VHH binders against o26223. Designs and how they scored, part 1

All scores and structures are predictions.

Target 1, 191 residues: o26223
Amino acid sequence: MKLLWTSQHIKVTVHIDGKVSKMDVLEAIKTRRSIRKYQDREVPEELIDKILDAAMCGPSAVDERPWHFIVVRNREMLEKIPEVHPYGAMVKDAPVAIIVCCDSSLEKIPGFWVQDCSIASQNILLAAHSLGLGAVWTGVYPLEDRVEGIRRLFSIPEHVIPFSVIPLGYPAENPGTRDLFDPDRIHLEKW
Structure headers, positions and changes below count from the first letter of each chain, unless a header shows other numbers; Kabat numbers aren't used for antibody chains.
F, E and O are the ipSAE of ESMFold2-Fast, ESMFold2 and OpenDDE, as the mean of both directions, binder to target and target to binder. V2 is 0.75 times the mean of E and O plus 0.25 times the DockQ between their complexes.
[cut] marks letters that were taken out.

## First folded at step 3 (VHH)

Design b40
Fold by OpenDDE, look of step 7:
Structure b40 (fold): chain B 191 residues (1-191), chain A 121 residues (1-121)
Amino acid sequence: as target 1 above (191 residues)
Amino acid sequence: QVQLQESGGGLVQPGGSLRLSCAASGFTFSNYWMSWVRQAPGEGREWVSSINSGGSSTYYADSVKGRFTIARDNVKNTLYLLMDSLKSDDTAVYYCARAPFEDIVSAFDIWGQGTQVTVSS
């Protein structure tokens, strides 16, 4: 399959192993790193849309899809996030952040929303990476101070739980790749 | 000042080889994806190849796959394009560009001046 992309007189045709692809899923997974430094460059809305699309493609418990996303581009708001999230310092430097939330009213089975939002968050990271962006998962839940801080800051309703804050941008660092495979963590048939 | 400077272009016969270089300055080279783009006379710019910041991932257009190799030396702040088995249709100005592999407008933010590659018998 041939994919032709034309933008500003640039024609891009990508073919990998007979298939049109940019970054395959295994490559994305294996090469993804947390990126906390970003270029002074805006992220196009189209990329955010693709990332959010990916975020919503993950499985959820009994297909409950409890997630909501707040896209934050306002500089003032981005700069305020570190005030309530001590390990979110890099958010102030990002051109955009996505806040992943759970609407508890959408839960069908209690407690699985954490897994659902985790999958959504991970998909955001992988999608961002595959698109040439850098991102990092900054945990909000289950730390009450962070949850409440983000809630107040963004006027999030009580039944909605902020789960993660994910700043995104074009990467301004290269942490390199790492090998995390550990055969000692693999047990065959029994422990 | 951010700058990219291509070199290594020239006239070669079909089946020949060339190695292009792109010297980067004015920015942290190792933090950026880099790409090669070419433009033939009367044609639009065509993406050729991209490489991630660390050099672990490379991508190629179908037209050059198996013949071209993109590489980088982050210590030397240099991007390379090894071109083997050159064809007449590879004739173009080759540009070095700072950008990741993207399918979005404005993917490339910095360009070199280009180097001419001519493949002719």
Scores: ipSAE 0.190, ipTM 0.649, lowest interface PAE 3.1, mean pLDDT 88

Design b9
Fold by OpenDDE, look of step 7:
Structure b9 (fold): chain B 191 residues (1-191), chain A 120 residues (1-120)
Amino acid sequence: as target 1 above (191 residues)
Amino acid sequence: QGQLVESGGGLVQPGGSLRLSCADAGFTFSNYDMAWYRQAPGKERELVARITTGGSTNYADFVKGRFTISRDNAKSTLYLQMNSLKPEDTAMYYCAKAPFESWIDYFDYWGQGTRVTVSA
């Protein structure tokens, strides 16, 4: 049975008009793209709250929930982030950024916080997308210079590890869609 | 993995123009974000311009409207039109492909590069 994967051209109708169309989970996952250009438009606090709620709904190792979130709206601080994050240039153009951190004191099992914070970060991206926002995951951990830069900039205590910086805003670009399905990456029963 | 092949580099006077091309003989070109990078002697490789699968473009601050990145999916070719070239634009220019979206904003496939020299 040749599964005819009909390339359904998911017309990501980026409704520029603020109507938060209900996006299903699969659609959110498949159509999400990193957004690095933002409109000169503020993101309502309500949306940030929803995003953060989503961020905290992911699983974590033994339910340790080690994540903390710094919500940054201050323009001066947003403008400083690129100074310590060479690939964070877009942060200065975003109306808001979320810094995902791990409180190591909350870890029950060492090391799984990376997965926990990754899940939280991805949920932020998906939630943002579903709400009509654009976001991008800018990696901080495990790059020491970035970790320390963000730590210093935001006075993050030593037991807390900055993991990612996620700028958010209304999209000002059309990233398009990609077909990333690769059957060669699928192995049945054995490698 | 298909080879990216850059071309169009050369010697040009300040204020001159060049058009770089990058031919992709590999995977479906249309599925990839593409970028131009450059590396000057003794300097780190830096992003010049990026173009998404959707056609959105981004430019480095030093471009200041002088360069235009474009793509022809039918030809599987990436372009960089460079106008008003300056001596500081002298570098090896590389075409880059991002087969998968990278959350660390890097490209993992590079061509051999084409040399651009801007000199009076």
Scores: ipSAE 0.080, ipTM 0.598, lowest interface PAE 2.8, mean pLDDT 87

Design c23
Fold by OpenDDE, look of step 7:
Structure c23 (fold): chain B 191 residues (1-191), chain A 121 residues (1-121)
Amino acid sequence: as target 1 above (191 residues)
Amino acid sequence: EVQLVESGGGLVKPGGSLRLSCAASGRPFSDYAAAWFRQAPGKEREFVSAISSGGYTTYADSVKGRFTISRDNAKNSLYLQMNSLRAEDTAVYYCAAVWGSGSYLEPYDYWGQGTLVTVSS
């Protein structure tokens, strides 16, 4: 069964104070898109705080919570990121970027930090979207050139691994909706 | 730059219905998220409803189930269907727009002059 999802059926509840729009979790997931164009508009610190709060709410292996976050607003630094990240061109246009990192000293089970930081990164994207912002996940790990580039640029210690760079801002594009449901990818009980 | 002009306000009885319109001019309306706000006498402006450029809608709890926001991009227009009106819905209603996609928080970049809705017996 293919799910039909139209924008007209997506209803979001606004906070009773009328200050912040809140999305249903399924709504946020279904309507989120990568946004790579941003308005010349600052993102309030309050929104960043909410996004980071969301980033830290995801599960992690044995609750190791290995993540660290670098919030970058400095224009010079934002403009330098594309120099070491070939697919991070949009970062220079964003008012802010979050760099998700893993502190390897916090890792309890080897290798699960990738999943942990992925969950954190996805939560950043969903939270941003629910707050009316656009964002995109630009992968750093596991590409060594990007990892080392970001490391050097931000003086990240050796035991800390940059994982993703997520520019965000008020969106200046509308990629539209996607229907990615594929029943052929669903198998019942066996392949 | 975009200009917004509200219309459709008036006097209605409690339980009545009213449809507000907002006409946009300038850039294509499809590039904007749009919203309705209202301000009652002596009160602060409050959010009523919003619609993204893609048609994603949001409502304040106070109007949920009674009001419906919609847009016609071909006509560069925003609408607010208000049903089951109450005395507390009395306010000047403002149309607002912001360029971009998604459900935007304030600030909106463009505002209309407002249209008065009075709900009274």
Scores: ipSAE 0.007, ipTM 0.297, lowest interface PAE 10.6, mean pLDDT 88

## First folded at step 6 (VHH)

Design e48
Fold by ESMFold2, look of step 9:
Structure e48 (fold): chain B 191 residues (1-191), chain A 120 residues (1-120)
Amino acid sequence: as target 1 above (191 residues)
Amino acid sequence: QGQLVESGGGLVQPGGSLRLSCADAGFTFSNYDMAWYRQAPGKERELVARITTGGSTDYADFVKGRFTISRDNAKSTLYLQMNSLKPEDTAMYYCAKAPFESWIDYFDYWGQGTRVTVSA
């Protein structure tokens, strides 16, 4: 008998209210798109909790887990983000945003926090998508004027580095899928 | 890559129309989100419109319903129908791959552009 691993090990159960749906992990990775238009609809706290739980499941350098998250729902604060982060104009229209930060006091090996926070940020995007939400990663680090602007706006201490701002909400657009597989990027045995 | 070729620009009176085209036979057009950008003299490049592989569109606020982006994947051609043109629309217009999945503000591929001049 051969034991086969299937997507059934990865799928979550659908709750009675239907708010959590199952999605195969490969499907989530392949169908996730950056979403910049959102419905006028609140995102329940329980979904944010699930997304942040997923964010914290990522591997990190020597398990340092240097990440911190600021959850922003306040309308006035969301509207101020584009003043210091011009690429983040859609944030003012989002019901919620997550700011991914590095606490440098948690770094065990200097300089790997960027990879660590990138993993957490991507997990946020995938988890949001699997829960029926749309999100987009808007870059902050390493653009110093954006880093300082976000730090000032949210009173982030000097040893904490804002990495990304991720607005999310129920999507009001459907960008479609892309076929990005490129065999020329695959090198067997050696370059 | 410099394979994208814009065309259809020209001199037009206010209120007139132009149809811009962008063609490239050299890449898998249907796999890319596409965009039109413009740059007026002395100004930064700005997004005009973009269209995803799934046909979803997004327009800059200044367009105000006057322009329509479309694509024909079979012909690997991107279009911008420009109606009700104003002198402020005078610019060089560029097509490009839209960085829809980019987390930073980069422009990663541009053609030579096509000039649109709206007579004041």
Scores: ipSAE 0.325, ipTM 0.643, lowest interface PAE 2.8, mean pLDDT 85
Fold by OpenDDE, look of step 9:
Structure e48 (fold): chain B 191 residues (1-191), chain A 120 residues (1-120)
Amino acid sequence: as target 1 above (191 residues)
Amino acid sequence: QGQLVESGGGLVQPGGSLRLSCADAGFTFSNYDMAWYRQAPGKERELVARITTGGSTDYADFVKGRFTISRDNAKSTLYLQMNSLKPEDTAMYYCAKAPFESWIDYFDYWGQGTRVTVSA
């Protein structure tokens, strides 16, 4: 697949000097896109640490914080993920992936773990974007085949539920921008 | 919901060229990733090419540099320039809008299609 880079300069000011330009939160939210093509470039561990820190900063139901994270850099394992995740083809091309999981034993209120892990996953995406990386949320839960596939592949215990696989890397595509605001979805005071 | 309208299909000889167009009469065109799909008789629908809102392109393996997908946001129109056409390219070609954050192989809005026939 020959990526014809048409030069619309999204000035991703990749500050050469390792200084991660601080992106404000609204900018991060509005400009974030799913990135499914990555450069042949390693992601520094420091950036992964920052991303994981962000992942753990979200709220959770009654502060249950049920999330666990598997950081995958092994090429063999990354290449196997698409075998059990049909929509995870891009994972094989990523230098790293984070698998977000729920430890069900940490649940205080049943069912809220989905929200908790969703928040964690979204924070990963936003943090990655703010750091100049691209990522995409590939859903695992609630599809049983994917859940079991990822479970088996990574020897995840039964009480732990894989929720999402998030490949990350330096972007090798320009996703462009979208205006997702829809006033028809806003209701004042009542439906 | 806006309607996608494909055009530009027809009968062409092997080695010939066609330019397909897809006009968007509805949604904000610039907000969507777009793609061309095709479906040959008795075969499943397959991706031909995609283009993001940012202009990044991707092509199926069988394209091999023969086709070019492009978009004109001002005209709300998607294009597929097809060169060096082969008989195996004979199919109904469909324009599609990708759902938000959808992967390349998933689109939820389709046009009626335009037929491309490559025959000597």
Scores: ipSAE 0.033, ipTM 0.461, lowest interface PAE 5.0, mean pLDDT 86

Design e82
Fold by OpenDDE, look of step 9:
Structure e82 (fold): chain B 191 residues (1-191), chain A 120 residues (1-120)
Amino acid sequence: as target 1 above (191 residues)
Amino acid sequence: QGQLVESGGGLVQPGGSLRLSCADAGFTFSNYDMAWYRQAPGKERELVARITTGGSTNYADFVKGRFTISRDNAKSTLYLQMNSLKPEDTAMYYCAKAPFESFIDYFDYWGQGTRVTVSA
């Protein structure tokens, strides 16, 4: 379904001096939203490098660091991702996507790779946001059809598990803010 | 669990207008992305329009500028202004609420719907 976006209030804070104002970590966390519309603008390699650096800075079980990253800029490949990922329609409109994968041969404790790759994925989202980019986490694992689809499309070896696809770009929408605090989820000392 | 209640449907002639409303009786309305869906007899449910918490909007291709989605957070109400209605717009219209955030793009909460009939 081709959705026409009428962007009324994109306050494009055009920072004149190209200096990405440093967003503090709490601000990044609190203001981050999934972005599914992107400008027709390329993302500099420098920003991708910073994002990937952040992705690799998270903790992992017994420091197993099982993550691998596929950086996809090829337009043809980006356009094919929605064919195997039904909720990845926005990927075709992104200038770049990162596929987060797990090398199972690096796993030291079974099952924790999901946590490791989740942390890496979230760091990608936060880093992107802090750098003025928009991104969205499109889940691949644990849905077998998506896993196999992405595997086949990118010739990912059997011992490597695609986990998430994260399109990135300069935002062309403003989803707004949310108050996600829920005191009912906080328990003191006991449940 | 808060119930969404749609209203404003009815019988209208081609070229006519309707304004649908969706009242949220339960959840913090302002924290949710909202959407209108419709389902015609024998067809699958399809997205009509979406509005985010920030007010960003998107529309299905068939809308072609005829419909406008809006929200009033103070009233916890979602609206769909429908102009230039066509017979093919005949359907049950549903209001939907998204979770706070999901890895998939779907809405979990639905109202009972309001029927729109466009006929000469």
Scores: ipSAE 0.029, ipTM 0.546, lowest interface PAE 3.0, mean pLDDT 87
Fold by ESMFold2, look of step 9:
Structure e82 (fold): chain B 191 residues (1-191), chain A 120 residues (1-120)
Amino acid sequence: as target 1 above (191 residues)
Amino acid sequence: QGQLVESGGGLVQPGGSLRLSCADAGFTFSNYDMAWYRQAPGKERELVARITTGGSTNYADFVKGRFTISRDNAKSTLYLQMNSLKPEDTAMYYCAKAPFESFIDYFDYWGQGTRVTVSA
């Protein structure tokens, strides 16, 4: 992996299978969309490795890095997720899903793990997009029925908290771009 | 799997009224903002009205004053009272449920729709 930048712009350039990514970080952030339809095409293990590497690059409270990731490719397991996650129906159609979890025994400051795992989850979405994949964040925490359902399905111990389920694959849809900037949300000096 | 089922559509004359309802078999109805959308043939879906979990409402300009959105959390049901109907209101009407997940780009849980026809 090779990091490269210029003094006027912060760019992340990585080698993937000997090729340099073309996507600027601001472009990735602005063009990433939730993708819920996937091609019938396997996602190579190397792309998953790169995505998880990116997930672990996020900051965390006092560098506690409380995250664990479960990579799910087994068809039967993917098909069972909607039984305990009512808004995860697209997971059954994805070639792979990543479950982001918090290991509470790694917390150094209680309660910040939600921010930590949220950062990792967003990095998964951006990295997948940069690699030509589509993904969507489906929420698990803080809904207790979803948390316990996912925990049971994947034999997750009680001190580990499933946070999100992120199905991903090569996209079979293109929702287009949005302009969501709202200057009324910006407050100078005070509320 | 939560499922939204719309009903109450039908054929009415101009100036008439209809009350649409949307039953949510899901156990968490009260936790979601809800909306009505409509789609005329060959047109894109458009927002008609929205109601938050706290009961605050918002209406599209074209229906303001004629339609009233409401919810009954005890019955897990969303309503749209439609008065002074015009032929332009002819469309499929869809109930929509804002997912609990605040990280999505649009409503991604829709009912199957109920048809409203306003015949001249």
Scores: ipSAE 0.005, ipTM 0.195, lowest interface PAE 11.4, mean pLDDT 83

Design e83
Fold by ESMFold2, look of step 7:
Structure e83 (fold): chain B 191 residues (1-191), chain A 120 residues (1-120)
Amino acid sequence: as target 1 above (191 residues)
Amino acid sequence: QGQLVESGGGLVQPGGSLRLSCADAGFTFSNYDMAWYRQAPGKERELVARITTGGSTNYADFVKGRFTISRDNAKSTLYLQMNSLKPEDTAMYYCAKAPFESYIDYFDYWGQGTRVTVSA
């Protein structure tokens, strides 16, 4: 194929080389930012499946895997979330959100479900980023009003605890990277 | 005094303009996302605008294009250009570190603020 100066061939080359699924894991961890502005563009179900597959790959206490996920695409439901989650206003602008929940009937070790669901939540953020999406973790647990509000809104049973709401979509902002390494947080052998 | 010092407030008539500044040599400015908040008498403190280390910006809906947040990392200074001021913009204005990576939106550090008064 002959190299051309036209924008047509430049677009094709960038499109062919723009595979987001090959991001190095350290790059993903270091470059992931919370994204609160999204393009008006649907997120394919295939990408959501990949993200949730990644979420379920995390370790859990005694392999209890207590997590459940609610995928929310309905516009009216997304617009209601800020009514019970006031600092989650960007959720109404997202094409999709994932609610990470703990099913307490799966809990084998009391209280470790928080770590388990935190691991799943972070994996969602990293997987989304590696696929060219942006996301943000908005906290629900342990804020009682948010827990009960989300439970009521989505008809979540009493034994299931909504942990986080994660809106996601193709990013419409680029916050840039941060240099957060702090040697003073590292203690060799003892405090 | 303190790490963040706001300035540039004052008394203006409706339709007027002010430029707020926030500076402090007490921290590495370039490492922080930054924000302006305001608090009107008898009301809760609310976000006005945020700017990331990379220059990406977010504005509250009430801004409606009237305000512009910017930063000068070389001078460790954050700015808010406020145009077309309305009486409803009357408030104390605060700069602070923006919690872009917080999964809980708590904002518990800012300076003394600078007062903006727009005469009705």
Scores: ipSAE 0.263, ipTM 0.622, lowest interface PAE 2.7, mean pLDDT 84
Fold by OpenDDE, look of step 9:
Structure e83 (fold): chain B 191 residues (1-191), chain A 120 residues (1-120)
Amino acid sequence: as target 1 above (191 residues)
Amino acid sequence: QGQLVESGGGLVQPGGSLRLSCADAGFTFSNYDMAWYRQAPGKERELVARITTGGSTNYADFVKGRFTISRDNAKSTLYLQMNSLKPEDTAMYYCAKAPFESYIDYFDYWGQGTRVTVSA
């Protein structure tokens, strides 16, 4: 089945030499889209390492860095995630998923871990995109059923809170880009 | 908030065809993913089809190639061509701007809907 990739030129210049050209950060931010369809292609471990490195580079409250990451490649486990995560249907089709978690014992100031894990999650998305991968943020926290479902499935300790599930893979869709700039959301000097 | 206005619904025999339209009067239409939903009597609202700003489409399993979602950005209009209609397709059909860039599964529909009745 020749998936006719209609050529709208997202020039992911996959240079022939397998070297993913460095994407400009603004370009990555502006062109990133949630990707929910993936090729039947494995993601190299090197790329996952780069993504996880990026995930750990963001700021956190008082530099608490409460995040942990579960890297899931096992097909059986990937196929089970949708059973406990209704918004995670695409996870079963991904070659890999990252589960972002918070170790609450690492919190220095209560409540900021949500921001910390959000920053980490967003960095995962941006890094993935910059490397020619597609990803989507599927929210787990604060939905109790999803939190507990993921906890049980991966035997996550009680003091560790699953935050997000992020499937990753080479994109099998092109959702295009959106212009979300809204000048009405910009206030100068005062509201 | 821009108003979505659906049209094109009606009574049709099994095997018949309808073309639904959704006019977006208030928003930059081209900047948003769009979708069709339907709700049959006594059932929950369900996704029928979605189309991204890039033109990528996705369909519910029950569509089975019978429906086609499309968009005309110049006219700020969303379409649903429905062929080979079945009685089970009887429902109120709603146009929605689907926030697919959300990290949570949430759909925002603003149209009043157009009724599709498939009956012999």
Scores: ipSAE 0.163, ipTM 0.579, lowest interface PAE 1.7, mean pLDDT 88

Design j8
Fold by OpenDDE, look of step 9:
Structure j8 (fold): chain B 191 residues (1-191), chain A 121 residues (1-121)
Amino acid sequence: as target 1 above (191 residues)
Amino acid sequence: QGQLVESGGGLVQPGGSLRLSCADAGFTFSNYDMAWYRQAPGKERELVARITTGGSTNYADFVKGRFTISRDNAKSTLYLQMNSLKPEDTAMYYCAKDLFETWLGEYFDYWGQGTRVTVSA
């Protein structure tokens, strides 16, 4: 049975006019794209608060909630991030970035903090998208050079591990939608 | 839906040249790392060449200076100039876009349909 996926052109109407268009969760997930170009427009603090609220709503191993967030708006600091993050060039053009970190002292089960911070990072992306913002996940951990670079740049304590840098802004690009569904990745009952 | 469309494949004699093209019709081309992969019959898909958004290039060991990857952002097109082709270069060649460039820079998750390159006497 060839599932004729009728490519419903989900017109991601990027409402440029600052109206927070609420979208449902499935729409947010399916239409979210990494955005690397931003308008010369500030992101209101209210939106950042909402995004951070969402970031903290995800599950964590045994509810350890190890995440911390650095909100960076300083232009000089934003411009320095690309120096230590080779794939973070777009950060210099963003009005704000969120650095997701793990406080290792909060970890209850070793290693699960990566999952916890991943969930938090993804929630940031989804929340941003749902609020009409564009964002991209720039990975820091587990690459030592990036971890230490961000650590030094932001004077992050040794027990705190920078995990991701997520620039945010109003989108200045529209990459379109993609269909990543792959039935070959679905296994029934066994591999 | 963004579609990568490869072209330029064909039959060529050993020592010959081909220029492959990959047209990106759907996405902001300039924002992504791009790569060429190839897959020979019965073999795994392997990286041929990669080019970053900044223009940095990386080549597989087997390329040995024979191939050149380039991009034209204005045309949203990726190229692979292949010189001194060998029978071992026979494969389906795929264009790839790294949609997660900022994560690890090693995973390409968007692919074209491929263009076939056959090198035979």
Scores: ipSAE 0.005, ipTM 0.247, lowest interface PAE 12.1, mean pLDDT 85
Fold by ESMFold2, look of step 7:
Structure j8 (fold): chain B 191 residues (1-191), chain A 121 residues (1-121)
Amino acid sequence: as target 1 above (191 residues)
Amino acid sequence: QGQLVESGGGLVQPGGSLRLSCADAGFTFSNYDMAWYRQAPGKERELVARITTGGSTNYADFVKGRFTISRDNAKSTLYLQMNSLKPEDTAMYYCAKDLFETWLGEYFDYWGQGTRVTVSA
């Protein structure tokens, strides 16, 4: 039994069973859904640490790893994100959000940072799902009004580019299972 | 891609039933999550029900078990069985391709004019 003590002087019991349940990676990829409704329940810092660790495991162009992450838990800040992100309304209801950013001073090969930050963002979604959380990627880059709005709100410097905002929490909805395999998208040897 | 054509609306007494259909002549109907929306005059469109390509369903809270969404991929047709209809269900009903997994933009697309459901009294 693992006890997590918060600054609110509340003992939180977190049970780590004798077998740590791990989701198979193919199952995680196939069953992850966008989650926009969250329980009124805190996400432990330990889980955010695990998610960000996973985010940083992705490959990047020449291993440049241009990503930075802003972890947002402050209620007032979360409530302001929809003011600059027209499709980010669910962020105000999330216990936490992660902003994925590119530090352009870390680029070694210009122009690949979008792929790098996309990989980190998808890893966040999969890691959250594997830990029993729900998340959704809300797009920021390349929409200039959203980029500038998020930059202003979080005092992000000019050389750092906000890429995505990912609210997350324990899910309060179940969108269900999908079946998306489409053999018409597969081409053998040539188009 | 085809055009979505809704049908099956009409006038019904409270407590009655209707079955809405939405036909898509597109050959890839089975590749899309689908949804029903409704819009009463002067109100915003609201989700009624959705069904995924895997057959999972979700319903708006106001449905309270009265409606059933289903799909027939062989006929490229989406259905909404509406039972125990109430005057509050009076609206134009639209089918749409459900963009729930979007990271950008609106959550749904739809075509055509919809089908009118009127519950009298």
Scores: ipSAE 0.439, ipTM 0.727, lowest interface PAE 2.1, mean pLDDT 86

